# Ledger of designs, part 7: VHH binders against Mechanosensory abnormality protein 6 (mec-6)

Target 1, 343 residues: Mechanosensory abnormality protein 6 (mec-6), of Caenorhabditis elegans (o01811)
Amino acid sequence: DLNKRVYNHTPGPCRVLTDNYKGTAGMTYVESQKRVYITLGYGRAHDLKTKTGIAFYKTNRTDGRSQQEMYDLIEMTINWNGYEYKKEFIPTGIDSYSSSNGRVLLYVINAHPNHQCIHFFQIVESSKLNHRKAICDPSFSSLQDIAVVGPDRLFVTNMAAFGRGWAQILEFSLQTGQGAVYYYDGSKLSTAASSLIAPTGIGYDAKRRILYVGSMIRESIFAYKVAKDTTLELLYEMMLLTSPIGVFVESKTGDIWIAAHPVIHESAWHYTHPENQNIHSPSQILRIRIQEEGNSWVTTEPYANDGATISASSSVVFTDEQMLIGSSFGRLLHCDLTHSYIT

## First folded at step 16 (VHH)

Design P_53E (from J_50T with Q53E)
Fold by ESMFold2 at other seeds, look of step 18:
Structure P_53E (fold): chain B 343 residues (1-343), chain A 121 residues (1-121)
Amino acid sequence: as target 1 above (343 residues)
Amino acid sequence: QVQLQESGGGLVQPGGSLRLSCAASGFTFSSYWMSWVRQAPGEGREWVSTITESGDEKYYADSVKGRFTIARDNVKNTLYLLMDSLKSDDTAVYYCARDRWTEGYEEFDYWGQGTQVTVSS
């Protein structure tokens, strides 16, 4: 629907955590630390002037911080260990792996137009990262998101054959199916799924071994069974009738949270003219509970906005009755959930 | 030569407290994460607690969270474990261990001799 109305609503009180970056595109929740890590500055990949980096938000509301400090972001310092292309770092998709003993690894997509890579980091202090390595492959043209299935084992989505511009827009219009999911096994990169139509967000349910992959153009989530040898078997498609961009899976319930763009042509204009503050893309957050795998699920809509408050939602995290919403070119939003189960 | 020497173990009644120490030498103590690991009779080793190189972050196993406190003194090159509200299940040999995480490895490479903690009524 080219003229569908978006009815604004929230699941409870919301506030802006930051508006200082052109993009808060990716997020991952690290339960062992009670932290949400956020990638900052995606807009630089679309020629906007912005600082880039990685920060975290502390989700523990009872750790003794004041009300004023409770919503602070803490920026990470990166030790690049001599990495040659550190100045070409535009972080976007992010995921993590936690082990016992406090060890956490972070995996971050570099969305720089001329340096598409997956960067591997380790957290060595409260706010310090050590860069371990980067994987840069010629097939990486439009990397979007990461789902980690083990230490240094991950799936990544590559959305299209053309990384940007009108060629990419035409590719989407024709639905040529040139997207892919790649798998990295710790040493080698391989193709896990091919001929996909604009794959975007990706999330993994480790308990059920199911990988969820969004398709922006098909307006759907595809569910794949992850075999023991990490090959993917398509189980089913969940038709959303809205364009999924980010996927977050709750570890305990398996509930799926989707950051989506309900009006695709407004999204297309926003991405074409990200500097124009009069051009907005509506932001929508869905919560999906699987009733019977492949057959039935219940969808609710905890958040919707016509783009005035937050434009082009790209990521979502839910934990401890808190929801964070990231956006492709703009602000990071935080909401307390008091009514989400009613909507 | 890397050396780790635990002390402070002993016999204590349930609900009591002990303070374990681990004196470190032969390496730059402030450059490493340090951990406590325990082993009860007839059981495998169980991770207890980890502290980062500066002491900024502290991590605990669920079985001891809220009762044990890990600390370090990088001037004295000493690792501590303050154990409160001790239970019979805490009876074990307690080891301090050097963690290689800051070197990029997920392993413990040096261990102390251990100190016995016995909680009995």
Scores: ipSAE 0.120, ipTM 0.596, lowest interface PAE 5.3, mean pLDDT 87
Fold by ESMFold2, look of step 16:
Structure P_53E (fold): chain B 343 residues (1-343), chain A 121 residues (1-121)
Amino acid sequence: as target 1 above (343 residues)
Amino acid sequence: QVQLQESGGGLVQPGGSLRLSCAASGFTFSSYWMSWVRQAPGEGREWVSTITESGDEKYYADSVKGRFTIARDNVKNTLYLLMDSLKSDDTAVYYCARDRWTEGYEEFDYWGQGTQVTVSS
């Protein structure tokens, strides 16, 4: 409940990639394709009228495209293969797996209140998704985000025992710890961590085998060691003093990028009134560099905004000196990183 | 019982063409990704190409891209590899393999006996 002051700044020139969807909530980077995939339309879970779907942004700036085309989004066509509940699709959390033979899979959280599931897609041709299967477990009440550790092997966060309403508000106020991280091993779902307080963003450092899980209410990132048998051992907590929503881990450096809500009560009002253009939620991007695992790290803030340009930042991707910021109900931003001091 | 039987190998001159076939039985062929893998004498196995269940996506190793074409006929339960512009480095035993990708693993679980391709003058 702190009265935090947000000072606007950017890591370099920024621009809007799209303002045409009510929500650009989740993103994943596929290095083999030089593409960032973005989930569209999260606002429909909060009763906003919007198209839902998945699009990508091409990060390769030297591929011969014109300056006009450089910032285009390309929408994916979904072949549902007869999936019965395709109309109940509100994509949000997303991650990918790229195989050594060039195949790319996408794994997407469906945040639809009546159909919370993990959807498994294959990317085909250039801009088509083939739906492979969905996992819809009764324990999925508030799915938030997903981290892939292998083909069809993944962790997901479930934020609360109650999906919404006064019961969820009471749950958060008492910090009863009814959130969980679930693990899917390719065949069955199990609980990897339980009794968590509002887990949100999740990111995996494959090189170091560390899973980072954000806690919105605790304003922290929890680091777990992922054992050989994929069990989780809590290593430490990084207190951020801001509410983490999205987590992105750089594959080469292990640096952790966090999309955060620095003023939680303004975020709560924004989520209550997502259609009201005068109700803003500040947006913040942090970058954490681990100096000594568990003992020391350096935190910088590449981006901050009081909410006027972008509200409720929910995801971040950094690659090729570019940063993308997604939001729960609004626009998608792209920034060039030109401040060497921050990067 | 899963069975994969390759055919169509033989001796061919550099620059020539060859068509390999793989007859599949004992499983629902149209439900699986299929691959070609090759092995030169004394070498490890090298992945060549993969095709999805419906054939709507095809993947190739860099060493064969632009020269080889993978195809499948789900009515005849047959996998093909159309090899053009053959080089001496393409000399190997070629195996067709069933891909475990549809079961969530990036590995091959069943292999044929192989067919010899020899590129020499």
Scores: ipSAE 0.000, ipTM 0.276, lowest interface PAE 13.4, mean pLDDT 85

Design P_65E (from J_50T with K65E)
Fold by ESMFold2, look of step 19:
Structure P_65E (fold): chain B 343 residues (1-343), chain A 121 residues (1-121)
Amino acid sequence: as target 1 above (343 residues)
Amino acid sequence: QVQLQESGGGLVQPGGSLRLSCAASGFTFSSYWMSWVRQAPGEGREWVSTITQSGDEKYYADSVEGRFTIARDNVKNTLYLLMDSLKSDDTAVYYCARDRWTEGYEEFDYWGQGTQVTVSS
């Protein structure tokens, strides 16, 4: 337990895209733009001076940019449109909706301890965001992640009844089912699933209408069928023996990518001391390929690190033979995938 | 009153090119996203391309990506569609449409009368 070791490996050459932010917690891929949007600055939960924001990485490597420029991040300018709590913004979970006319909507979890909300943005003028609205509810105590199923139609995970402190630690130790998945239908919020144990990452397979929800404490992914009326029916549980934090579903194949913490107690220590470079939390990326829905699946591990290169991986995106790995408090990594056994 | 007037359609052979124009009046053209939408005989309307207010970003349907180019001139209040490598499948009436970007959804609130493009040999 205390001596669990992680053997480092990669799916191909990797590099650091940025080390300049205190966290690159969430990511979403927008295929129509060939962009990965990344949320920045979860470290503000521990240091109010930490810069927060949203940036993107351009995935098209044949667009004429120089080799140096191909790995640049471009920061978004946010027009808050008069929103009074704009300084209470700690973005983490993120997802998007692309319309056929080129509109892209971004939906962002605000994980600020005193302002847990879902923020609705519209991408305008290439690198600008217009804030449309925020939905804040008294039940939002520990929002983690978001999955979009249509324009302004979302599922979100709320991990625990207590948002922080010793009460939350006791809650996890007792494994009480105080987490939930909420659904926003475009006008009102409702509970889609309740009594869940520490739900974290969430991802949606639109072709199969399956919602995948991670459970940090149970070390599992739960698969739900999303009915036409958007109610959830539990289909099965995939036990991972590692704590899932982020979930990414490939739109074309339905393959499931998971950012996971294989040594949960080291992750907990890292979260309390994110600035200490000697307190590592291993980072793991899993890929699950469904052979027969609910009955058989193949799991591979494209990436693993003992924490020295990247700690506490929190998100993953795969597209165009590229994999990006985000982390709660640290670096953003990019890897080329060169081995067929991973894809 | 909002007015959109398309022009530049016609008969062209496969592999040929056309340049469509749309003259806009009755509104502040530079404040709106603008789109081209087409309708083939017996089919519903199909989105073709969209351009932002300033022209900084351009979007294309998969069926026309790499062959069509959208552009705008905010001084002349004119929207353009340059169509290259035309195929018989591109035969349609092409409409200029104004997009209500402020709502965050696809919403074309004004349309032109359309211009016929026919690709045939």
Scores: ipSAE 0.012, ipTM 0.339, lowest interface PAE 8.0, mean pLDDT 84
Fold by ESMFold2 at other seeds, look of step 16:
Structure P_65E (fold): chain B 343 residues (1-343), chain A 121 residues (1-121)
Amino acid sequence: as target 1 above (343 residues)
Amino acid sequence: QVQLQESGGGLVQPGGSLRLSCAASGFTFSSYWMSWVRQAPGEGREWVSTITQSGDEKYYADSVEGRFTIARDNVKNTLYLLMDSLKSDDTAVYYCARDRWTEGYEEFDYWGQGTQVTVSS
């Protein structure tokens, strides 16, 4: 009989970057470009009317832009190269790989209920993407998020056996463990971990070769060692007592940022009724610093909201003393971090 | 048929400046990323800088960032490299290279003959 309460606070001043899309679900930071790429329009997967696409936010605050331009999002134009199902594109989970000589690849989960795929893009100009290919496998029933471990080598989470609806809700209530992590090696797809309970957000620490996978129902982060042959070895579980949805790993420190839903039944109602403006899900951002792997870590909470300002936080990026928060059906927030004891 | 012709190299003292040019012909210049790559005596090739097909993004190796500027003129089909604050370590043959990124490949497929840059006192 747990009664979870959310006490609003921020790490500094916050503002809305966009409220023009029903969903700003996924984000990735590309350091070589000083950009955060954001996926737009996840709400269409839940029958909301919205435009879908990919945009970016420029993180360099000293590049000579005006105060008005500083917070602009720039939408990407996609050259689909004749891809037949481009109208079925509902982007959500996203990650990137910085190859050589300024070349950057984007990898994007398509969450369309009837066309779940991993899309492979090249960034070819400031605001242009070329679509290279899509991987669409019958096992993809509820793709959530993606973590890149090399060029065209990636892990994806598939949350449940049922893709949506009341059957999925019942599956979660019974904790049947029908989720998986899949691995794509550049040629073939394989199962890297199976029988998982609602895996959601995923993030990779390349320096330590550790893959972090959130479990929405277990309210935990699982840490896996990524072996040289890319097999996964479970190291430990971090109990959060909140439902992790998005995971972001700082490349320099290895600190783990988590977008979470602290009140799971309110989250469930929000996802069931995303058009109902009276149904909110609280939004929470955690930051975890590992002190001893498997033994101790320090957790802080840079952001929390009861759902009134932002509902159902789904992604987070931290860079250059800035934090961005995406949400499943709503707005994108930007906060300055001005209180060092929170970070 | 593809031709890349570099020019503008020479001898310069440390701290000096040079402007390299690369005249391109035999292909649609404005459809390709273009790069500068250099090779010092007795060493392998080192990527220097890349510019997107419209010139809206520019990328630099750490060793030259802040000192070199890449540019292109899609009307004249010419690629440029403005080199400032030159150091002895910048001594190399500089090559103009066509990048296949916009065709979906991570490779350079055509190279010029190179132009020698020598920084010494």
Scores: ipSAE 0.556, ipTM 0.836, lowest interface PAE 1.8, mean pLDDT 88

## First folded at step 19 (VHH)

Design R_35T31T (from P_35T with S31T)
Fold by ESMFold2 at other seeds, look of step 20:
Structure R_35T31T (fold): chain B 343 residues (1-343), chain A 121 residues (1-121)
Amino acid sequence: as target 1 above (343 residues)
Amino acid sequence: QVQLQESGGGLVQPGGSLRLSCAASGFTFSTYWMTWVRQAPGEGREWVSTITQSGDEKYYADSVKGRFTIARDNVKNTLYLLMDSLKSDDTAVYYCARDRWTEGYEEFDYWGQGTQVTVSS
């Protein structure tokens, strides 16, 4: 609907954590560290001038920092270990795996138009990453997001057969279903699901072994059972009536948080003119509580904005009554949750 | 030629304190994570604490959080474990170990011979 109206609301007080980068597109929460890692500079994949990198936000409000330091982002330094294509790094989708004795692995999608890859990092100090390897495959045409199921075992979404241009517009218009979910088992890449229509965000509920995959064009979340051999069985579709872009699954409750674009034609304009500050795309955050898998769930909307405060929300993290919202080309928001009916 | 030598163990009463040391030689100490592991009689080895190469992050097992403090001195090439509020369950041989994480491996490749800590009433 060309006349959709977005009614602004927040779950509590919100603030800008940064607007110094053109894009804060991806986020992952590492509970063992009480940190949210954020990918910076996605706009460079759309020819905007911006720094790229990875930073983190510390979620622990009682760790002795001053009130002024409480909302700081800390940029990571990357030791590339001689990797030849380090200058072609535009990080976007990100996820993590916590191993033993403080060891944490980060897995990051590189959205560079000419170097689409999955990068494997280890966290070696508070603000230092070591690059271990990259997986680059000719089938990677439009990588979007990543969900980790074990050390070096992960699913990624590839949204379309064509990365941009007229062919991609035709692909979406015809709903040809050329998107895929790929699986990396630690050694080899394989296709876990094919013939998907614009898969975007992806999230994994480890307790239930369910993988949630968003479809931008179908305005839905698909739920897959992840078998012991990591093959996927489609269970059901949750129709959202809004375009999901990012998916976050709470580890404790299994609740699903979705960053969505409620007005897709305004999102399309925003993506084609990301430099124009007067072209907005509404931002929406949904929370889904599963009551009975496949049969019933409750959906609430903790955040909505017409795009003036934050456009094109692309990621969400919720932890410790805090919510962070990332965007494709713009700022990072932080909100405190004070509305009891959504907590 | 890599050598790790623990010291500082002994007998203490419950609620007491000890400071363990691990002298390192034969490698560039400041480029490795270092770890304390303990082993009680008749039991397997239990991870106690890990410290990053610069000491800017410290990790503890739940059983020792708030009671033990890990530290390192990269000038003296020495790892420390300050143990406070000791309990009978802390009785074990304590080992220091070199962690290969900064080299990209999830391994401990060198161990000391251990130092005995005994907490008895």
Scores: ipSAE 0.517, ipTM 0.815, lowest interface PAE 2.0, mean pLDDT 88
Fold by ESMFold2, look of step 20:
Structure R_35T31T (fold): chain B 343 residues (1-343), chain A 121 residues (1-121)
Amino acid sequence: as target 1 above (343 residues)
Amino acid sequence: QVQLQESGGGLVQPGGSLRLSCAASGFTFSTYWMTWVRQAPGEGREWVSTITQSGDEKYYADSVKGRFTIARDNVKNTLYLLMDSLKSDDTAVYYCARDRWTEGYEEFDYWGQGTQVTVSS
């Protein structure tokens, strides 16, 4: 019997940044601003009562804020510019592009069951977003995550042909390849990879031009070379033996951070009963450093929890010796990565 | 009708300070991001600093961060650049520019005539 045991550990002191939303599912780091943007309220896609929105956490620990202020989340106000479906907004996957002179674009997946779309935002003040447009396509049935490769150029994962229910469960149990990666080139949507098995998290290493795509059911990360014409060439599969949900690639090192669910059946049960606080899904964070592309890498596990502190980890960001962990239906954690020495 | 006029440049020794001003007229100043750009002799334009329309966020190039402070006064329609710890590498003509970001465009549409800053020992 495949009974994975989860041994709780942390990379340093941790605290809850928020419990106020049912879900803190997606995160992106904007280096030019020293901010982590977080999507809030994914639980509404699974019929939980929660508000939805976008907030940010300021990573600069030396900017003169008090200890209480250092851990504040600041909620963004969205100017929807008259967009008529603004009430059907359940943000989840998120990524950003830092253009020039402080200008930042945010790209957000809407996971609303009846309005699966990619939303395009501009950051125009410290806590203000302008909505630019939405892309909604009939093929979007289960959008999960997004990776930006240039201004208005992005890849998204669509996990399954069926967005929920018994049909999706059957689809996963048979391991049919109904998932896809789509590419948007700034004007046109196309299929970049098809017949994938439950693609989830996606992350892009711009320096090496490698796109990493998680497969929940294969418990693996697939690495694709992104050609100059943006076509994808599969390079290799990294078997993790845990289900990757979120992928974060450090821009400077290329290190890959993964938010994962180590026990698939507990994750499945948690997703079908997210209101039941007795039904946990373990949370795990992996860090992978590539030594030789395709041949060797080093994997460490900075965080693991049996689900009591945080269930169903879905996203991770590491920056400035800080790690944030988001979850599908619950709280947002912040951990310090601390060093100790005897002398 | 849009006009931007810089002032406050001059000759300064290394380690010195200057305060640049940019007087704005002919538009609603408080609704635009504003930017300082500099150009050294024989080089291209280099972004220095940007400030949001209300002044609630300020952005700096790495070469000036910690030494320069951007500010604005939306009552007097004036943009400022407070320059401390000046180095010879800061020698350039400094321009203020109006940024169209709040209108949805990534561009500068109006520029001042520039003010010369010279740092020499």
Scores: ipSAE 0.476, ipTM 0.784, lowest interface PAE 1.8, mean pLDDT 88

